VH-VL binders against PRELI domain-containing protein 2 (PRELID2). Designs and how they scored, part 24

Target 1, 189 residues: PRELI domain-containing protein 2 (PRELID2), of Homo sapiens (Human) (q8n945)
Amino acid sequence: MGVSVDVHQVYKYPFEQVVASFLRKYPNPMDKNVISVKIMEEKRDESTGVIYRKRIAICQNVVPEILRKSLSTLVILCWKKVSILKVPNIQLEEESWLNPRERNMAIRSHCLTWTQYASMKEESVFRESMENPNWTEFIQRGRISITGVGFLNCVLETFASTFLRQGAQKGIRIMEMLLKEQCGAPLAE
Key: E = the ipSAE of ESMFold2; O = the ipSAE of OpenDDE; V2 = 0.75 times the mean of E and O plus 0.25 times the DockQ between their complexes.

## First folded at step 15 (VH-VL; framework fv_siltartoxatug)

Design v1 (from j5 with heavy chain S54R; at its last look DockQ between E and O 0.04; V2 from the best seeds 0.00; counts 0 for: pae O 12.5 > 2, placed apart)
Fold by OpenDDE, look of step 15:
Structure v1 (fold): chain C 189 residues (1-189), chain A 121 residues (1-121), chain B 107 residues (1-107)
Amino acid sequence: as target 1 above (189 residues)
Amino acid sequence: QVQLQESGAGLVKPSETLSLTCGVAGGSFSGYYWSWIRQPPGKGLEWIGEIYKRGYTDYNPSLKSRVTISVDTSKSQFSLKLSSVTAADTAVYYCARGLTYYDFSDAFDIWGQGTLVTVSS
Amino acid sequence: DIQMTQSPSILSASVGDRVTITCRASQSISSWLAWYQQKPGKAPTLVIYKASSLESGVPSRFSGTESGTEFTLTISSLQPDDFATYYCQQYDSYPLTFGQGTKLEIK
């Protein structure tokens, strides 16, 4: 079973400013769950000008305590040593392709933790708005697929849905705040 | 820069309990697994057990009956107790930090300097 | 328990040599294998994780490979600072286990 969430946001700021804010979005006090971000790889294609970046983010495990304990117990009873929900942190990998020439950025993120039990992925695009070239359109699709937990699937799906939705909204709020702080008031129409 | 430091008595009598503490400084205590590893003189490495911030523990079955690992998050410390020691428990004891890329402890990226514990009458 | 068998136990080589240390797991451990370097009187230091990923700060002359249950640590050109004892370690399953070690000494 899987849950998907789609997000569409327009930032009334130029592409370059929005991208700059995005790259500095984490970590920050507004989202304490993001502990650290490390750049693992960065390269530039000289022919296209595309900048590729791979980052790893360490985030706090926000799965409810009750669920963590329940699933951990079940795993133990099956004589399988897995600390799927007892891990203190989860890791997310983010790949981005920034094209400054075309003023667009593609982002692909996925969770490296719990890969055998769940798949959490997000795909995003930043691009200049067709309505106003000085505005930036943000489109995001997130999906969580959960397998192998039997009767707990429903509970986890509900959690996943809430997680994706709230995460998306939080991300937007953070971006808006950062843009305001760094760039001032949004551009008028 | 994260640093680990072992502390405790370096001499323990047979049948008594070995007690060590590892202090974590310069970084977050939360978010990692913390392990004890020992090395008898001139020999290889043996994993003793691990703990994370909420007190979840996992021990080497070979030592499980004698080992207790505890944590004090307020002090960013975790401790090792090994009961009923014999000469075979003489070793350099290390505390180490394990990363969590997946569901299990990952490689140990940070180690204490180690402390020698000798079991002798 | 998963047994990790290293070979050779002792390896004599000269500065500039290419050397390879092997570690074999008693069962599949996927890529959950680390290599450590230990010098006398010092704690081990992480060299390779996830079979082939180089730890930050480790020279590029170090590399790791995997094939099934066999893993290798290679030093392309030995430097004086590389003479030490090396250990492999699996973290696929508990209990975590180490190889018996390989002492790399100067010829």
Scores: ipSAE 0.000, ipTM 0.538, lowest interface PAE 12.5, mean pLDDT 86
Fold by ESMFold2, look of step 15:
Structure v1 (fold): chain C 189 residues (1-189), chain A 121 residues (1-121), chain B 107 residues (1-107)
Amino acid sequence: as target 1 above (189 residues)
Amino acid sequence: QVQLQESGAGLVKPSETLSLTCGVAGGSFSGYYWSWIRQPPGKGLEWIGEIYKRGYTDYNPSLKSRVTISVDTSKSQFSLKLSSVTAADTAVYYCARGLTYYDFSDAFDIWGQGTLVTVSS
Amino acid sequence: DIQMTQSPSILSASVGDRVTITCRASQSISSWLAWYQQKPGKAPTLVIYKASSLESGVPSRFSGTESGTEFTLTISSLQPDDFATYYCQQYDSYPLTFGQGTKLEIK
């Protein structure tokens, strides 16, 4: 079974400001679930100017709280039977390709936790808006491929749907707050 | 200028394992998702699975119990193993590259020429 | 699984004709749809990605559009090189799935 969530946002700020805010996004006091972020690799392609980074993020596992708030009896019962969902932390690998010359940035994230039961990944692109060069388009797609067994699927479906949607909305809120804090009100058309 | 080439045995006996390798030449191996796709003779296309680096695989649930995809980054190669084959697994097998990281993955911009694998007793 | 229903299965046309091929997804797939061309004995080649973006090197007579869960591939003036089988493919969610194909033949 697969689950997919799209996000499309236009930040009314120039590309450089949006990227700077994105790179400061974590760790952030507003999102205590991100415990630490460590840069593992960085390379610059001198011919193109593209900067590659690989980071590992460690996040608090919020799955038990999300499931408890669902109020679904079946989901709660499944959660109580599945101890693998109770691990304290999850690990994410993030790769980014920043192209300052073309003013775009691509990001890929992969979850390193629970890989026996699910593949969780996210792809994102920041680029200068064609509507207004002072604006930045953000496109993000999260996809989950679930391998589990039948009785686990009710829990994994609820988590995947909720996690992707709520995570995307929280990320957008954090970005808007960081941009306002650093850069002030959004730029006019 | 990137080229993909499938290789492996073209005849496999029922109940045994189909094994193929895709070599990637003329370009970067890193930074792309790599897929296997098959086409029974005269029929449509079926996605088998994909791999990104050694740790990230996704498989078609219809084949998941029988399929393994792996990579050898040092040789710019990735491989398909499909166990317990039957006549239904007779097909042309293609390897394919996903779009570059700026275009979102899993549309396939480069394909190998394909190799026919026949399962017969 | 997302089913991709492609129509027609076979389309006969003449050089110079305007041709449309349709593909319907069984649920919303946003714009995550690709079109491929396949000639006999050869691998598929990418024509359109993200529903309407033309792959590099593909002639501008090819175009893609979407409306809800329906997607169309249009060839505005058919050329001899365009007779082939065409497949749509969704890449919104796993498993990735293809339409059953449309064979475009000489009338």
Scores: ipSAE 0.700, ipTM 0.855, lowest interface PAE 1.2, mean pLDDT 84
ESMFold2 (binder alone), look of step 15: mean pLDDT 91; pTM 0.943

Design v2 (from j5 with heavy chain G31D; at its last look DockQ between E and O 0.61; V2 from the best seeds 0.00; counts 0 for: pae O 2.3 > 2)
Fold by OpenDDE, look of step 15:
Structure v2 (fold): chain C 189 residues (1-189), chain A 121 residues (1-121), chain B 107 residues (1-107)
Amino acid sequence: as target 1 above (189 residues)
Amino acid sequence: QVQLQESGAGLVKPSETLSLTCGVAGGSFSDYYWSWIRQPPGKGLEWIGEIYKSGYTDYNPSLKSRVTISVDTSKSQFSLKLSSVTAADTAVYYCARGLTYYDFSDAFDIWGQGTLVTVSS
Amino acid sequence: DIQMTQSPSILSASVGDRVTITCRASQSISSWLAWYQQKPGKAPTLVIYKASSLESGVPSRFSGTESGTEFTLTISSLQPDDFATYYCQQYDSYPLTFGQGTKLEIK
């Protein structure tokens, strides 16, 4: 079973400013769940001008304790599986492809930690708004698929749905805050 | 231009491990999720699992305990291992590429020709 | 898992006919639905993705629609080359799942 969330946001700021803020978004006091972010790789394609960046983010395990305990009591779960769910932190891998020439950026991320129990992926794109070239359109899809938990699937799906929605909204709020701080008031129509 | 080609033994004994490799030629290997899909004779399609260049995998729960997918980015290859096979695992096995780079699409726009694997004693 | 139910399982039609194949998802899959064409002894080929987007190179007589959890593949005027088995596939959630297929055969 799985849950997907689609997000569409328009930032009334130029593409370059939005991208800059995005790349500095974490870690941030507004989201204490993100403990650290490390750049693992960065390279530029000379022919296309595309800038590739790979980052690893360490985040706190946000699975509620009650759910973790419930899962730990399941007879069908092996000790190793239970221990994985109880890890303090999770790791997310993020890749981004920034095209300054075309003024777009694609982002792909997935969770590295809970692969035995769930898949969590997000894909996003930043691009010029069709409404205003000085605005930036953000489109994101997040998906969590949960497997192997039997009767708890419904509960976990609800959690997953909430997690994706809240995460998306939080991300947008952080971006808006950063843009205001770094670039001032949004551009008028 | 992009071509996928399955390779491996077409005959496997019961309880043994099925092993296949998919070679990708003519395009970018690193930009896509790569999947294995199988089709028993005269039946429908079943998604087995997928892998990314980083080694990130996602498996069908129905096969998860027996499936391992791996990747060799240096060779633009990814592989499938299916352990403890039975007659039910007899199928044409396809490797396939996801459709889009960053649209969260797992539609498969390119397929290998498929390779028949028969489980028989 | 999300179950994809196709109907009909077998469809007999003639060249020039307008035909529609239906696929129903057991739950919402948004627009993350693909249609494939498969001919005997061949690998499936992508026809429609994202419920209604035509894959490059596919004739315009093919089209896809969506309504809630119901999806349709329509061929406006059947050509000899269109007789095959068609599969729908959802990619909203893992595991990815296919419909059982619809065999489109010549009447």
Scores: ipSAE 0.286, ipTM 0.789, lowest interface PAE 2.3, mean pLDDT 88
Fold by ESMFold2, look of step 15:
Structure v2 (fold): chain C 189 residues (1-189), chain A 121 residues (1-121), chain B 107 residues (1-107)
Amino acid sequence: as target 1 above (189 residues)
Amino acid sequence: QVQLQESGAGLVKPSETLSLTCGVAGGSFSDYYWSWIRQPPGKGLEWIGEIYKSGYTDYNPSLKSRVTISVDTSKSQFSLKLSSVTAADTAVYYCARGLTYYDFSDAFDIWGQGTLVTVSS
Amino acid sequence: DIQMTQSPSILSASVGDRVTITCRASQSISSWLAWYQQKPGKAPTLVIYKASSLESGVPSRFSGTESGTEFTLTISSLQPDDFATYYCQQYDSYPLTFGQGTKLEIK
């Protein structure tokens, strides 16, 4: 029923540079699956300095293409019976809490699409590395619950696990490219 | 100090709907996931489901066909409805708060005191 | 579903003893494990989260460790307030699941 993926990365750049690159990451030519990002809400807590932001991201729905390429004709025919999986785009809600004073940032994301069949949740934290204050630690976990499609659940859980892992690695590569482009080579220890 | 308080009827007839509300006092509501967890008498703990302020939910598959969790952010409350109850649903029902956004969710740092719901004629 | 198996079911000990309670997950859960203490007629209280992080206000005699899929709660010098039932809980994957409990009793 559930799928989870953990990611842990250290970017050898200061917190402020990593956050700046993260906030510019979408839309990005390197990630063609993200079509658009719209800021829905932003506010600052004056007592703590924490900046809250809510965004809606529109992403391409790659599930039908993956199913067509990777599965038998019978599975493809069963896919035709699940109409909600045929929507052209996926909507993701993203919230972030940026704390410049403490030099950390937390992010939460939820999928707004397919909610009757699946729950998708992603949580991330950026924070100053304990090893080097000019480096940034990134920890991310994604969790998906899939229900409502019967005998395809095991197949879909396998694809979801692969998708989360590959998406996380792609996100890291995009971040490293943006950081190198914007800030140059990683800082030495 | 943050306090969670369950309320609702303690006796429910078989086949009817169990309905509980959790009120959150003395703290923030909006930055946490909120869960319902139950404990049948003399037994262990079973997670029922969670909700977020946006209406996002996730449910235990064993209960999903019968459970609805809802939220009222203006009142700092969230609720549980469990339909078609049987004697097996007799339990102490707890509401619980997930960890803050920096600690990753779904460990529970604050619990209500619990309310016993008995399913009996 | 990830099954969480606690051992022992009942543990008898004396004040001052060092005690350990174990919890084994049916698959890898990384470090996403919590420990709770529950006294009779009361709600559980969080002791440890993320396998080894001590919850605020919990005495330092409590500690958590992990090795593979096995997790251990240790109380270094048992106090009278520590007699309770202890539960582990994984939060790696849905549905969230608990161990069946270990009752820690006075000998």
Scores: ipSAE 0.718, ipTM 0.857, lowest interface PAE 1.1, mean pLDDT 85
ESMFold2 (binder alone), look of step 15: mean pLDDT 91; pTM 0.946

Design v3 (from j5 with light chain K50R; at its last look DockQ between E and O 0.65; V2 from the best seeds 0.58)
Fold by OpenDDE, look of step 15:
Structure v3 (fold): chain C 189 residues (1-189), chain A 121 residues (1-121), chain B 107 residues (1-107)
Amino acid sequence: as target 1 above (189 residues)
Amino acid sequence: QVQLQESGAGLVKPSETLSLTCGVAGGSFSGYYWSWIRQPPGKGLEWIGEIYKSGYTDYNPSLKSRVTISVDTSKSQFSLKLSSVTAADTAVYYCARGLTYYDFSDAFDIWGQGTLVTVSS
Amino acid sequence: DIQMTQSPSILSASVGDRVTITCRASQSISSWLAWYQQKPGKAPTLVIYRASSLESGVPSRFSGTESGTEFTLTISSLQPDDFATYYCQQYDSYPLTFGQGTKLEIK
């Protein structure tokens, strides 16, 4: 079973400022779980002006030890390699397509570590707000699918949901703080 | 125009492995999740799984133990393998273009014509 | 898994009729609901996405609505080309799941 989390946020800052803050969001002392972010690839389409970036983020595994142990014990029959839950770090692959001309940015990310027992992906869009051209709309959808079945499904789903939501909220908070720090007070309507 | 085309053997014996390939032509392979969907004769649709150009996959749990989806980006193709087939796996198999990052549409906007795979001894 | 239940399974109607097909989700799926049309021997074609967005090229006589976990596909005035089997599909959560289908046939 899978869990989906949708996030909608409006940053009262111009698109360019929001994107700049996004690209510098991690690593950040506010989120120690994000250990590193490395650009693996960057391309620019000269005809469209679209900038493609591939990044790898390394994050601390925040799965509770108790849960990891429980999963290791209980799902051994279903998941032969539950030991993956014991990894200290997880890796996320992020691809982004930034269109400065149209003032939009699409982001897609996958978790590379938990592939044996879960699939996790996120899609996000930054775009100019229809309400105010000086504001930026952020829409994100995160999905996590647990491939295990059984009595732990509820626990896993709850964890997955919490994980996605907390991650999203933390990300937003960090963005807001960065924007405030870098750009000052939000733009009023 | 983006076109999808399924190819592979239409007849498979029980316990053998079903193998299909979907070719994508007329558009970018990148930026989309590509899915396999099947439909038993006279029945509804069942999502099998999806794959991204990176090799990222997501499978229907009901089939995960038997399903492998792979991708060949150089050929703009992705493939389906379904092992240990039974009569229940007899279906028209479709490949389809799914998720887009720009509109969050997980709906399948482009489909192959489908290929019938019959499991029979 | 999220179950999608369509009703009716079979719907008989005449050209010019207004028809409505319903799909209920076993849990909240927000607006992540698509409708497909499938004719015999053909692949499904997308009609509606996000519960109410009309796919490009689809006639305006098709429309979708949502209320909670209930979704409807409406054809305002049936045309001969509209007789087919229709499927709803949720894409809120994995695995992606379809309704059992509604066969719209000529009365």
Scores: ipSAE 0.425, ipTM 0.820, lowest interface PAE 1.7, mean pLDDT 88
Fold by ESMFold2, look of step 15:
Formats: sequence, structure tokens, C-alpha cells
Structure v3 (fold): chain C 189 residues (1-189), chain A 121 residues (1-121), chain B 107 residues (1-107)
Amino acid sequence: as target 1 above (189 residues)
Amino acid sequence: QVQLQESGAGLVKPSETLSLTCGVAGGSFSGYYWSWIRQPPGKGLEWIGEIYKSGYTDYNPSLKSRVTISVDTSKSQFSLKLSSVTAADTAVYYCARGLTYYDFSDAFDIWGQGTLVTVSS
Amino acid sequence: DIQMTQSPSILSASVGDRVTITCRASQSISSWLAWYQQKPGKAPTLVIYRASSLESGVPSRFSGTESGTEFTLTISSLQPDDFATYYCQQYDSYPLTFGQGTKLEIK
């Protein structure tokens, strides 16, 4: 019923460069699944300097293709009966808290589609690495709760795990590409 | 100091709906996940579900068919409705705050005092 | 669901003792574990989060460790205020689940 995926990555670049690249990553040839990103809200907390942003991202629905390639015949037949997985695009709500003074950033995302079948959230933190202040630690966790549709749980579990892991892997590759292009080789230890 | 306070009827008849509200005072409502957790007398803790200000919810599957959690950000409140109650739903009900966004959510750093709800005819 | 198994169920100890209680998860939960203290008639209070991080305002005699799927809460030099029931809680995967509790009582 529940799915959890954790990711931990160290970018060998300072926090400010990693955040700048993160904020610029759309559109990107490697991330063909992200169609558009719209900033809905931005606020600055004057006492802390924390910058809050809320975005809505529209992504291509890749679930049917991935599920078809990764699943047994039984799961494929169940998929054909689930209309929620046929939605052309998915909408993600993303919030971020950038703290320049503490040199960290937190990001939260919620899926706005498929809510009748699953509750999906993702939490990420960028922060200065303890090993090297010129490096940035990235920690991400995704958690999903699957609503009781019984025979579709295998499909939803596979989708949830695949979506979170592949999204994180693509995000990391995009970030490494942007950092290399804009900042050069990774910093040494 | 942030304080959470549960309110609602302490006695509910079988088959009816348990309804509670949690008020949040002395701190920010935004930026946290908010949960309901219950404890039958003399027993352990059971997570009921959580809500975010956007309306995002997640429920314990054991209760999902009967539970609704809702939020009113303008009043800094969130609420629990549990339908079709039985004696098994008799418990102390707590509202609780998840950790701040930099510490990842769903450990609970602030709890209400709890309110006993008894289900009996 | 992830089952959290606490041991022992009841632990008798004296003021000044070093006490350990254990919580085992039925599958990997990484470090997503919290410990709570609950006194009779009161709400739980957070002691440890993320397996080993001490919550603000909690005395340093409390500590948490992990090894694989096993988690330990340690209280050094037990104080009278520490007699309570302790619960572990995983927050790796939904639904969030608690251990059944360890009652720490005076001997």
C-alpha cells in the first residue's frame, strides 16, 4: 500500500551554483517529460531572508509506456481498465524554500492528478556538504500511499517507484549537464 | 509557542459521525503537514491521516473509507470526520504537527493535549 | 504495512540506571524513525527523529542509534522524569506506524 524511494547525491559544486542550475533547468532536451512550468506565487520572508516559490509543472504522462514495458500480461490488462492512467498530462504542485543565509533549499511536490487512486508527495533538500563546503548535498524522498483498488496495486506500485526513481535520475543527469556547461569540471575534494 | 487544541463532542452514538477540529495558535500554519492520531484507552497509537494546506491528504487504509480530513487555512484549523463509528473508535484523539520542511515530514514535534471521544449508545 | 516491534514490553529500572529499549522494523526504513515519550494522561512528546537526532529541549542523556532495521533508544543515568511509556514510529512509508510501546517503570 505504501511506497518509499530515497535518493542521495552530492554535487561537487557550491550551493549557489547548484541552486542556480536547478532554477534554470527547464526546458531541457534531456527532460522531454516536462512540458511547462508556471510560477504561481513568490514571497520573501524579510526576517529570515527565505524565498518561497510555488510552481505548477505540467508533465507528459509516461506511465502507460513504462508500465507496458515493465509489467506482466495480467497487469497490462488491468491497466487498460484504469482511465486515470490515460490522462495525457500530469500536474505537479511544487513549493520551494530557498534560504541564502543558511545555504539550503527545501522543495516539496504533490501530484495534483490521480488523487482518487494515490496520494503522492516528494520532499527534497539541497544543503552545503559537511565533507566540503564547496559541494552540495542533495537528499530526496518520495512517498506514495495507494488507495484500495486491489487488483491495480501492482500497477500503481510499479508506477510510483518507477516515476520517483526515474524522475530523480533524470533530474540528476540534467543538473550535472547544466553544471558542467556553465561552471566547468566538478570541484576537487 | 505553538499550541494545538482539539475540540468537538466527546460522546458519539454508534453509526454516527465523529467530528473534531484542531486549532493552531502561536505559530505558522503554512509549511507543515498536519495529522490526526488516536489512542484507545490503555493501548498504542494509530495514525489516522494527514493534510497539507493545499488540500493534499493521505489516510490510513484501515480507516480511509470512513475518514475525511479538511483544512481551513484562514482560521488556522484542520478537522477530522470519521463516519459510521463503533465502540472500537473510542479513543483519545490527538492532532499533531509534522516537522518543518528542512527536516522532512511525518515525525511529529508538536501534539495537542488530546480529547477523549467515547462511542456508546 | 511496516510492523514496528518494540522490546521489551515492560522494563523495570531504578533512578541512575542506564536503559536501552529496542524497535525493529519489518523492512528497511532507512533512518526514518522517531521516538516518543508519553506520560499517563498526557500527549506523546518527540524525543528523537531521523533515528539519532535529538529534538530541541530533550536532555542529552537520551540518544538513538540504528543498525539495519534495528533501532535503539538509550537513556543514561535514568531520572525520575523519565519513567513513562516509549513508542517508536516509522515515517518511511505509508501508513505511518507505531511500535506497541515499552513501559519504563520504577523498580
Scores: ipSAE 0.691, ipTM 0.849, lowest interface PAE 1.2, mean pLDDT 84
ESMFold2 (binder alone), look of step 15: mean pLDDT 91; pTM 0.943

Design v4 (from j5 with heavy chain G98A; at its last look DockQ between E and O 0.04; V2 from the best seeds 0.00; counts 0 for: pae O 12.2 > 2, placed apart)
Fold by OpenDDE, look of step 15:
Structure v4 (fold): chain C 189 residues (1-189), chain A 121 residues (1-121), chain B 107 residues (1-107)
Amino acid sequence: as target 1 above (189 residues)
Amino acid sequence: QVQLQESGAGLVKPSETLSLTCGVAGGSFSGYYWSWIRQPPGKGLEWIGEIYKSGYTDYNPSLKSRVTISVDTSKSQFSLKLSSVTAADTAVYYCARALTYYDFSDAFDIWGQGTLVTVSS
Amino acid sequence: DIQMTQSPSILSASVGDRVTITCRASQSISSWLAWYQQKPGKAPTLVIYKASSLESGVPSRFSGTESGTEFTLTISSLQPDDFATYYCQQYDSYPLTFGQGTKLEIK
């Protein structure tokens, strides 16, 4: 029981600029949901030149209070109220592998919060566009799986689907704005 | 450094209302749940209830009918009212902050020093 | 409510000893278990969260383990500063509940 979303975006900017903007993407006033981002680990493979980074992001729980409260009530009526419903913040872990030589970057993200009730994972790739080497393709797959909530699964899946789609679109908009601000107008064909 | 401090009357008469306030200093009030916990002399700990900055509350069912927790975000403080007190409500009352940056964490990482409230005629 | 049962209620030990305190939940609480240390006249302090995660600033001689509904707090080599009362607490479900406590005293 899960929802997945696929995203494909082309940024008309060189790979290096796109990656730089991505790394500065959060925190951002355009997305107040992301409170903080901390680098937990960074390694560079001398043979391949690949740079590995692990980051933790603290995000505000986007579930409306009313919804949390209502869900809590429902859970109480059926079972015991669980802590998942009251968590104000969630943690996201991001691992990235940047290959400057080949001009590609792979990213894996997952939610550390609510793991016993839900899983949220995203896999992304930045790479040179085949249409134009000065453009960058972004491909992303997101998946949310909901478990253990019984009759609420349908509602949560709908929410999850909307969340993934809106989140992806918001992320793209932020990137576009950052790129314009930092790098100017996009490159023409 | 975040610090919590309880304040209020340490002596309450039976049937009256216990009233305490917890002040939060040195950190953000937002992004955390704030709880009241009590400990009768020589006994264990009992969770009373919690509140969020929005005013969302949850109470221990054993005390729900008598407990009211409120928040004043402008002053970075939250309060406890316990009505119809008896000798059984004599305890050290603590305010505490939950670890909300950890997944599913309701562990309390920061505590006030506690304040003794004695119910006596 | 989820009942947390600690054992033993009183534990006498000497400096340098390896000591273990046990907490059993009446039902599954996953890993949502915390351990606190409380000294006389003081507020409890967090030692372990999520069953086995050491709180920042807590000495490495403290550790937590879990097996099903059974949880343990271990002090590998008891220090004078470790004599106190310890409490477990579940935060899997509401209401939040504590164990009755274990007093660790000098033998």
Scores: ipSAE 0.000, ipTM 0.543, lowest interface PAE 12.2, mean pLDDT 86
Fold by ESMFold2, look of step 15:
Structure v4 (fold): chain C 189 residues (1-189), chain A 121 residues (1-121), chain B 107 residues (1-107)
Amino acid sequence: as target 1 above (189 residues)
Amino acid sequence: QVQLQESGAGLVKPSETLSLTCGVAGGSFSGYYWSWIRQPPGKGLEWIGEIYKSGYTDYNPSLKSRVTISVDTSKSQFSLKLSSVTAADTAVYYCARALTYYDFSDAFDIWGQGTLVTVSS
Amino acid sequence: DIQMTQSPSILSASVGDRVTITCRASQSISSWLAWYQQKPGKAPTLVIYKASSLESGVPSRFSGTESGTEFTLTISSLQPDDFATYYCQQYDSYPLTFGQGTKLEIK
């Protein structure tokens, strides 16, 4: 069985500013979990103007820390029994499609770590807000399923969904900081 | 215009492996999730699993122990293997393309015509 | 697993009728719901995605709405080409699941 997490945010900044801040997001002191990012491909489709990028990110594995901090006896027992979660780093694949003509950007991510036991996928879209062309709508959906740890799958999926939501909220805070730093106060506070 | 076509044996013996291939013609293979979905005769639809170009998969837990989906990007094809079949696996098998990356994945905008696979001796 | 329950299972209607088919999810699925039309011997075709977005080439008499975990497909004035079986499908979380179908028949 799997779980999903949805995030919807409106940045009160124009699309071009939001994308510029997103593309500078790493490295950022507020996102200490991201260790490195490497661009693997970049292509521009001349007919559409769409810019495709593929990146590989290496992130700190915070799953053991989350399990330990829960203080639940069940969660502590899960942590002690699931040794495969103790790898030091997590590898993520990110693809993006930036469309300057249509003023939207799509992002798709896969967790490359633990693929024999779990699937983690994240899809995001930035687009001009229908309510205000100076604002940017951000929609993100994460979907996770875990099948490789047997009787603990439901518990681990619950913690994975919490991790995904908290990661998305941290990403939003980083984006708001970068936008404020580069572009000043939001257009409608 | 994009076309999907299922191919493979239409008759499979019980306990053996069902094997199908979906060919993708007339469009980009990249940037989409690709699924197998089946429909027993006179019944509803069941999602089997999906694959991405990178080989990244997700399977219906009810079938995961018996299912392998694979991709051959050089031929614009992806495949289904379902092991240890029984009469309950008799169905029309469809391959399908999920929506483009701007519309969030896993609604299916393009389907193959379907191929009936009968499990019988 | 998220169960999708459609009602009615069979719906009899006449050309020109306003037809409503309902799909209820066993838990919140946000707007991640699709509707498909399937004619006998044919593959399903996408009608609605993201609960209310009309797929390209689908006639404007089709519409989708949502309220909580309940989703509705409406055909405002039924045409002969609309007699088919309709399925809803959630794509909020794995596994992807379909409703059992609603067969729309000539009365």
Scores: ipSAE 0.706, ipTM 0.859, lowest interface PAE 1.2, mean pLDDT 85
ESMFold2 (binder alone), look of step 15: mean pLDDT 91; pTM 0.944

